# VH-VL binders against Elongation factor P 2 (efp2): the designs that were tried, part 11

Target 1, 189 residues: Elongation factor P 2 (efp2), of Mesorhizobium japonicum (q983m5)
Amino acid sequence: MVKVIASSLRKGNVVDKDGKLYVILFAENIHPGKGTPVTQLDMRRIGDGVKVSERYRTTEQVERAYVEEREHTFLYADGEGFHFMNPETYDQVAVSEAVVGDAAPYLQEGMPVQVSQFNGIAISLVLPQRATFEVVETEPTTKGQTASSSYKPAVLSNGVRTAVPPHIAPGTRVVVMTADGSYVERAKD

## First folded at step 23 (VH-VL)

Design z2 (from y2 with light chain T94K D95G)
Fold by ESMFold2, look of step 23:
Structure z2 (fold): chain C 189 residues (1-189), chain A 121 residues (1-121), chain B 108 residues (1-108)
Amino acid sequence: as target 1 above (189 residues)
Amino acid sequence: QIQLVQSGAEVKKPGASVKVSCKASGYTFTKYGISWVRQAPGQGLEWMGWISAHNGDTYYAQKLQGRVTMTTDTSTSTAYMELRSLRSDDTAVYYCAREKFDFWSDAFDYWGQGTLVTVSS
Amino acid sequence: QAVLTQPPSVSVSPGQTASITCSGDKLGDRYAYWYQQKPGQSPVLVMYQDYKKPSGIPERFSASNSGNTATLTISGTQAMDEADYYCQAWDSRKGWVVFGGGTKLTVL
C-alpha cells in the first residue's frame, strides 16, 4: 500500500478506503475557474459490488494498492483451503474457498493458474479456458440422434452438471469450459 | 451450467403491475449482482436497475424511480423485478443479467431468456 | 456528459473487417463493454473492460477504447456475426449503466 494524491488515480487502479477495496471505474480531474481543483472518482467495492461516486481535493492522499499477477501451479485442497505453488520460487499460497468460489470443481493437480495477489494475499484466480473431465452420469446413447439435436443432462467427474450431445455416453472424457462447465468437444485421448 | 431462467410472458392493462422472476442456477448466487434491462419492440437496450444478491443493495434508473422494486430470495436463488403503474410504453422484453464483482471481470456475463410484457388497453 | 453514440448500421461483405464505434466524452477513461444480440435472442457478452474477451468468443473479435471512442472490430466477418451490437459503460451521472443505441451489422 502507498499513499498517493487523488489526482494521480486512473481507471483500473485499486484503492483502500476505510478498510474496503475499490477498483476505479473512472477518474476525472476538474479545475474550475474560481474553485479549488477536485478529483471525481467512480468506484466499485470488491466483495459486494456497491458503486460509489465521490469527490476529493486533487491533493488529498489516498491509499493505493499494489496488485501483481503471476502463474502458479495448483497442488491440492484441504480443510484449510486451496494450495498453489509459484513454479519459479517454490513459494506456496493458500487461497480461501471464498476467493476460489465457483472455480473450485475445475481445479486439477498440476493445473497452471494465474493468481493475482494484493500485498501478498491472493484475491483472484484465472484458470485455463478448458479442462478435461469424465462424464459419470448421463442418459444412454440415443440411436439416430445427432450432435445438433437437443443436448442432454450430464454429470462430470468433478460433480458439475452440464449438457452434452446425445451421442455422449457415461465414461466418455470431454473437454469443457472452466468458466461454466459448458461442453466443447470429446477429448482426443 | 450457469443459467438464468425467467418467468413467462404477461399481458397487462395500463395501471396494473407486473412482477418478473429470474431463477439462477449453476453458481453461487450471493456472490453476484443482477441487473434488469428492457427492450421495447424495435428499440435498443435500456437499463432499469441493479440489485446485489450479496447484501440486497439496489440502484434504480432515474426514469423508473418510484415505479420499480427489485428484490432477491437467496433461499431459492431468485431475483424479482416489479414494475407498477404500467403504461403502454412499458411494453418490452425484460431481461435479467448477472454482474460479476471481480477486480478484472465486471460485465453482464449471463442473461436470462427474456420475458415479454405487453401493456394494452 | 453525452450519451454513448453508435452508428445505426454497418454493412460488410463476408471476409471483410467490420468496425463498430461507440463515442462519448472521455469514454477512453471509462471501461467499455460490448454485447451481441441476434434477432429473437438475448444479448451475449463479447468484449469487456475495453479489450478483454470472455471464454468462447472467437479470435476474430477484438476491441479498443481510447480518447472519446471505443471500437469493436470483427476481422474475417462471417454471416453468423450479423446481429445488433451494443456498447456499455459505467457512469455515475447516468445512474451507473449506460448503453449505446445499438448498431445493426449486416453481412451481405
Scores: ipSAE 0.623, ipTM 0.858, lowest interface PAE 1.3, mean pLDDT 88
Fold by OpenDDE, fold request of step 24:
Structure z2 (fold): chain C 189 residues (1-189), chain A 121 residues (1-121), chain B 108 residues (1-108)
Amino acid sequence: as target 1 above (189 residues)
Amino acid sequence: QIQLVQSGAEVKKPGASVKVSCKASGYTFTKYGISWVRQAPGQGLEWMGWISAHNGDTYYAQKLQGRVTMTTDTSTSTAYMELRSLRSDDTAVYYCAREKFDFWSDAFDYWGQGTLVTVSS
Amino acid sequence: QAVLTQPPSVSVSPGQTASITCSGDKLGDRYAYWYQQKPGQSPVLVMYQDYKKPSGIPERFSASNSGNTATLTISGTQAMDEADYYCQAWDSRKGWVVFGGGTKLTVL
């Protein structure tokens, strides 16, 4: 945390307002012909997406939160949370289930993940866009189906439900998008 | 797999109300918001409003203030949009869209299939 | 109608580079988003926060935002890229969410 003047803020900066973090979506310095210069901020509150519009004096002090983004590797999960390691320093960080959220099923040991930290606390993760999992359940393989045929329901080894081409059978490893579990291609491993 | 599945097409008379549902699946519903966007035939996209599935906060487009109500049912992961006092120019395809709110993204990243609402005498 | 200004249409031959612009006052100081919509389909996010690409979007898609103009660029344009493209931004003065009027991209 550091206090900066409002006029120095830019989109993408994070500020602390009343103990809550906001991402700046827009910042504009307005210098009227007469009157006090002001900084207009459009901000989005982290956690619930509430958007606010605030006006500050340009010289007004605002607490800026510096978020550090570093690549880590996922190690394991336990009762304390999800554990990641900085491959350069070998420092480990525990990330809560709340922060990991819907990304949890896609985490695999050794996976490189971008971890965002504020005051040493992990507050966000960015996973690789793709990950590979085994199909453990799906409808029987249908031969003779074209590539344009409809996908069928399937369950991945991580429990995620997805849809796969008709020719995919249980035991097949597939690449999926970590954002939504959507099928990309058969794994080439 | 993330999906937003909307209710079926509606035909309404002027002055009536319509309530469109949007059932979300494949993600934690309460960690995102839902925006509603409509598109009149042959026209562009028009934002109607936003609701936080986390705390129920809403923002409505100015032109729809007083006529629109957005709600969520967290137990069923369903968002609802009610539009009242319908008129012919409300005829459009209505979309629900997931709005992510974290440090890195805040876009409408997943959309429902759309619901056609026709308002005619 | 639309707060952000887009050209109504852009035409390119297959393999060429298509550029779709979105103009607004101080748009470069805001985040720009882009959506692709094909006939009879829902919009699809193709770009967020100026230049970030969602999962599943081809590498030939890129974007920038500076000054008053955001630009979506499609290199090596393919027939499948034919669609309407909408830009979007956030602006508290204009009801928060604002869309461009849309650009019809035709691949000849």
Scores: ipSAE 0.755, ipTM 0.898, lowest interface PAE 0.6, mean pLDDT 94

Design z3 (from y4 with heavy chain G105S)
Fold by OpenDDE, fold request of step 24:
Structure z3 (fold): chain C 189 residues (1-189), chain A 121 residues (1-121), chain B 108 residues (1-108)
Amino acid sequence: as target 1 above (189 residues)
Amino acid sequence: QIQLVQSGAEVKKPGASVKVSCKASGYTFTKYGISWVRQAPGQGLEWMGWISAHNGDTHYAQKLQGRVTMTTDTSTSTAYMELRSLRSDDTAVYYCAREKFDFWSDAFDYWGQGTLVTVSS
Amino acid sequence: QAVLTQPPSVSVSPGQTASITCSGDKLGDRYAYWYQQKPGQSPVLVMYQDYKKPSGIPERFSASNSGNTATLTISGTQAMDEADYYCQVWDSRKGWVVFGGGTKLTVL
């Protein structure tokens, strides 16, 4: 972290206030005709989403936290967490289950992932928008159905529940969105 | 698949209260917040408030302070919005929406199907 | 303070570029969000934090935010893009969440 003057802060910056991290949503420098210039900040607290509004003197020192984002490759998961490697430096980083969260089922070996780090600790991941999985369970395939037919429940090889077109059968590989597991298309492989 | 499923339409008299539910699925409920947004017929979107499913913290729109209460039940992954002292201008479709609260997301990325609340004498 | 003003309506022919503006004092210093709402449907997030696209949003959608104006741009507009579009910001002085009045996009 580094101390900066309040007037230098911008939206998207991360600051430490009272030992907690906040993302700046809005920053404004106010120079009244009479009075001391102030910096107005609207911020969102990391971890619980609480919004706060604060005013600082424009010259007041504020702790700024820098977050680094780097592409990594997912390697494997074990009892210590999820392991990623920087493809350029070959450095590895362990990411906790808490950070990975709902993204865990979509991680595949060799998958490129954007890892955000603060003070060397991984705090966030961004997966590719799409991933391919095999359908392992679904209702019987219905032939001759039109594109307007309703999707049917299915389970992917990673355990994620989704909905697929009627013509999709178990064993078929499908592309899904990693954000919510929604069906995109049949895999081309 | 991520879904927010809301309770059914309500018809209320002026002065009554309504409690709308929003059941979440397809994600870890306690790692997100829930916002409520309403839309009167033929009108735009109006934010009502926010609740953290993590710690229960809330922010309500000033216009609704004292009249709205938002709660969550983590055991059922359900959010609730109660609006009291209903009047005719509360007639609207009420939406719940998921709000992520990490470093990179602070938008309403998934929405319920909406609940029509009609207030009439 | 941010008062979000949108044009009530915008019309484009298929294949043309549609631009929907959202204006407010120092809006460029805030994050802008955009939502699409089709008749009888729930809103859908189409842009967050000025220019970022959620998963599943077509490449023809883009956005910018500078000065006093945020702009949602739809290149190669299609019939399916016909909808109401709302901009949104966070503003503590206005009760945190503020929506624009909405813009009806008509594809002729």
Scores: ipSAE 0.764, ipTM 0.896, lowest interface PAE 0.6, mean pLDDT 94
Fold by ESMFold2, fold request of step 24:
Structure z3 (fold): chain C 189 residues (1-189), chain A 121 residues (1-121), chain B 108 residues (1-108)
Amino acid sequence: as target 1 above (189 residues)
Amino acid sequence: QIQLVQSGAEVKKPGASVKVSCKASGYTFTKYGISWVRQAPGQGLEWMGWISAHNGDTHYAQKLQGRVTMTTDTSTSTAYMELRSLRSDDTAVYYCAREKFDFWSDAFDYWGQGTLVTVSS
Amino acid sequence: QAVLTQPPSVSVSPGQTASITCSGDKLGDRYAYWYQQKPGQSPVLVMYQDYKKPSGIPERFSASNSGNTATLTISGTQAMDEADYYCQVWDSRKGWVVFGGGTKLTVL
């Protein structure tokens, strides 16, 4: 954490305000010929998405946060959370279930993951765009009526429910998007 | 699979109200925001407002201030938009859209199928 | 104050490069976003934060934002790219979300 003058802030910078992190969406320095120079900040609070617009004197000190992003390798999960390792240093970082969130079923041993840290604490993850899973069952439709889609319901080996083309059978390995489990293609292995 | 499923089309008279629902599935509802965007026939996109599913905070477009209320029900993962005192120029398709608020991603990444609201005498 | 201007239409032949612009004062100091809307469908996010690409968007889509102009570029344009395209920014002075007027891309 370092203090900077408000007029130095730009979109993409992160600030700490009263213990909460904000990303700058837009910063404008206003230097009226007659009045006091001000910096207008549009920003979004991390965690709840609330947007605020604040006005500062250009020389006002603001706590700038630096968020570090480093590639890690997923190792395993246990009762304390999800464990990742820096492949160069072998240092390990535990990431809470809350931070991993909806990404949890897509993690696989050895998967490269970008881990963002603030003051050594993991605050977000970015998975590879795609991962391969086995289709373990077809998701049944409601009795009496089936949607007219070409895709059918399926359950993946990680428990995720998705839709697959009609030709995909149980036991087929498929590539899915890690963002939402959507089907991409049949695995080529 | 991430989905936003909206309630069905509505036909209303001027002066009435409408409440459109948006049921989310396939993700942790309380970690995202929901925006409402409408599109009049043959026109572009018009933002109406936003609600945080995390804490219920809202931002409304000034044009609609006083006429719109947005809420969420976290137990059903459903967002609602109520528009009151309807006028004929409120005829539009109404979309809900999910907003990410990650450090480096903050777009409307998933959209509902849209709900046609027709206001006619 | 952000007012986003887009050309109402752009025409391109299949296989050629399409460029769709979004103009506004100091737009490069804001994040720009792009949405595609095919006839009868909901909008789809195609680019965010100036140049970043969401999962599942083809490599032929790219974007940039500097000065007063953001540009969405589609190389090797295909018939399936025919759609309306909207730019978007965040602006607290407008209640937070501003869309451009939209550009109809026609592939002839």
Scores: ipSAE 0.669, ipTM 0.885, lowest interface PAE 1.1, mean pLDDT 88
Fold by OpenDDE, last read:
Structure z3 (fold): chain C 189 residues (1-189), chain A 121 residues (1-121), chain B 108 residues (1-108)
Amino acid sequence: as target 1 above (189 residues)
Amino acid sequence: QIQLVQSGAEVKKPGASVKVSCKASGYTFTKYGISWVRQAPGQGLEWMGWISAHNGDTHYAQKLQGRVTMTTDTSTSTAYMELRSLRSDDTAVYYCAREKFDFWSDAFDYWGQGTLVTVSS
Amino acid sequence: QAVLTQPPSVSVSPGQTASITCSGDKLGDRYAYWYQQKPGQSPVLVMYQDYKKPSGIPERFSASNSGNTATLTISGTQAMDEADYYCQVWDSRKGWVVFGGGTKLTVL
């Protein structure tokens, strides 16, 4: 935590307000011809997305939270959470299930992940956009179908439900988007 | 896969109310918000409001305050938008959209297929 | 509302670079978002927080935001890129969510 003057704040900065973290969406320094200069901030509260608008004196002190982003490697998950390691320092960090969220099924051992930390606590993850998984369930393959044909329901080895082209069969490894499990292509192993 | 599936088309008389549903799947419902956006025929996008599926907080467009109510049912991962005192100019396709509010993003990243609401005498 | 100003239409030939602008007071100090909408379809997020691309968006899409103008750029424009494009910002003064009027991109 560092105290900074309000006028120094910019969009993308994180501030602590009343013990909660906010991302600045908009910052404007207003210098009226008459009156006290003020800083207008539009902010989004981290955790629930509530947006607030606040005004500060430009010289008013505000608690700024510095977030560090570093590449880590996913190791494993257990009852304590998801464990990542900095490949350079070998430092490990445990990330809570709450932070990992819907990304959990896509994590694979050895996967590089960007971890955002505040005061040593992981607050966000960014996974590679693509990951490879085996199709474990799907409808029978249909011959003569093209890529423009309707996709069919499938289940990946990580339990994620997706849709795949008609020619994809169980046992086939496929590349999917980690954001939503959508099919990209057959894996080229 | 992530999907937002909305209820079917509606035809209403002026003065009536309409309630559109939006069933979410493929993600943790309570970790996101839902925004509603409508589009009149041949017109642009108009934001109606937002609801947090986490805590139920809402923000409505000023233009619609008093006429619109947004709710969620976490047990069914469904969002609802009710618009009352319908007018002819409320005729539009109504979209629900997932609003991500994690640390690094707050965009409408997934949209429902839309629900046509026609208001006519 | 039309607080954000977009050109009504932009035309490009296949392979050319298309630029769609979105103008607003101090827009560069806000985060800009872009949505693509094809006829009869729902909008699709193509850009968030000025220049970041969601998963699945082609590399030919890029964006910038500075001063009073956000710009969506499509290099090597393809026929499939023909659509309406909307910019969007968060603005507490205007009820939080603000969409531009939209730009129809035609690929000739």
Scores: ipSAE 0.761, ipTM 0.895, lowest interface PAE 0.6, mean pLDDT 94
Fold by ESMFold2, look of step 23:
Structure z3 (fold): chain C 189 residues (1-189), chain A 121 residues (1-121), chain B 108 residues (1-108)
Amino acid sequence: as target 1 above (189 residues)
Amino acid sequence: QIQLVQSGAEVKKPGASVKVSCKASGYTFTKYGISWVRQAPGQGLEWMGWISAHNGDTHYAQKLQGRVTMTTDTSTSTAYMELRSLRSDDTAVYYCAREKFDFWSDAFDYWGQGTLVTVSS
Amino acid sequence: QAVLTQPPSVSVSPGQTASITCSGDKLGDRYAYWYQQKPGQSPVLVMYQDYKKPSGIPERFSASNSGNTATLTISGTQAMDEADYYCQVWDSRKGWVVFGGGTKLTVL
């Protein structure tokens, strides 16, 4: 954390206000012909998405946070969370279940993941766009069906429910989007 | 698979109210916001307001203040938008859209299929 | 009072580069977002926070934002890119969310 004057803030900066983190959406320095110069800030609170518009004196001190993003490799999960390793330094970081959230079923050992940190604490993750899983449950293949027929329900090996083309049988490996589990294609192996 | 599924089309008389539902699935509902956006026939997109599924806080478009109420039911992962005192110029397709509020993303990344509300006398 | 202005239409031939502009006071000091809407469909996010691309959006889409203008660029435009395109910003003075009026992209 470092203290800065309000007039130095720009979109994309992160500030700590009363123990909560905000992303600056817009900052404007206003120098009226009369009166005190001010900085107008439009901000979004990280934890709940609340939007706030506030006015500061341009010289008012504000606590600025620095957030860094670095690639890590997923190792494993346990009772303390999800464990990642920086492939260059070999340092490990544990990421809480709350931060991993809906991404948890898509993590695979060895997967490269972008980890954003504040003071060494992980605050967000970005997974690769695609990952491969086996279909463990779906309707049997119907003769004569094409890939363009109505999609059918399926369950992947990670427990995610999705929809697949009718020609996909149980045991087939498929590529899905990690953002939402949507089917992309049959795996090429 | 992330989905926002809205309630069906409605036909209303002027002066009535409408309540549109938006059921979310495939993600942790309470970690996101929901915006409501409408589109009159042949017109562009108009933002109506926003609700945090985390804590229920709202922001409404000034034009609609006093006529709109947005709520969530976290037990069913459903957002609601109620528009009261309907007029003919409220005829539009009403969309719900998910908003992420992490450090790197705050866009409307998933949208419902839309709900046509027709106001006719 | 500043509004978010887009040209009402842009026409290009297949394979050409399409540029769709979005203009507003100090727009480069705000994050800009772009949505694609095909007839009868919901909007789809195509660019966010000036230049970032969501999963599944083709490489031929790019965007920039500086000064008073944000630009969505489609290189090698295809027939499937024919749609309405909307820019959007966050602005507390305008009720938080502001959409541009939309641009109809026609691929002839």
Scores: ipSAE 0.649, ipTM 0.870, lowest interface PAE 1.1, mean pLDDT 88

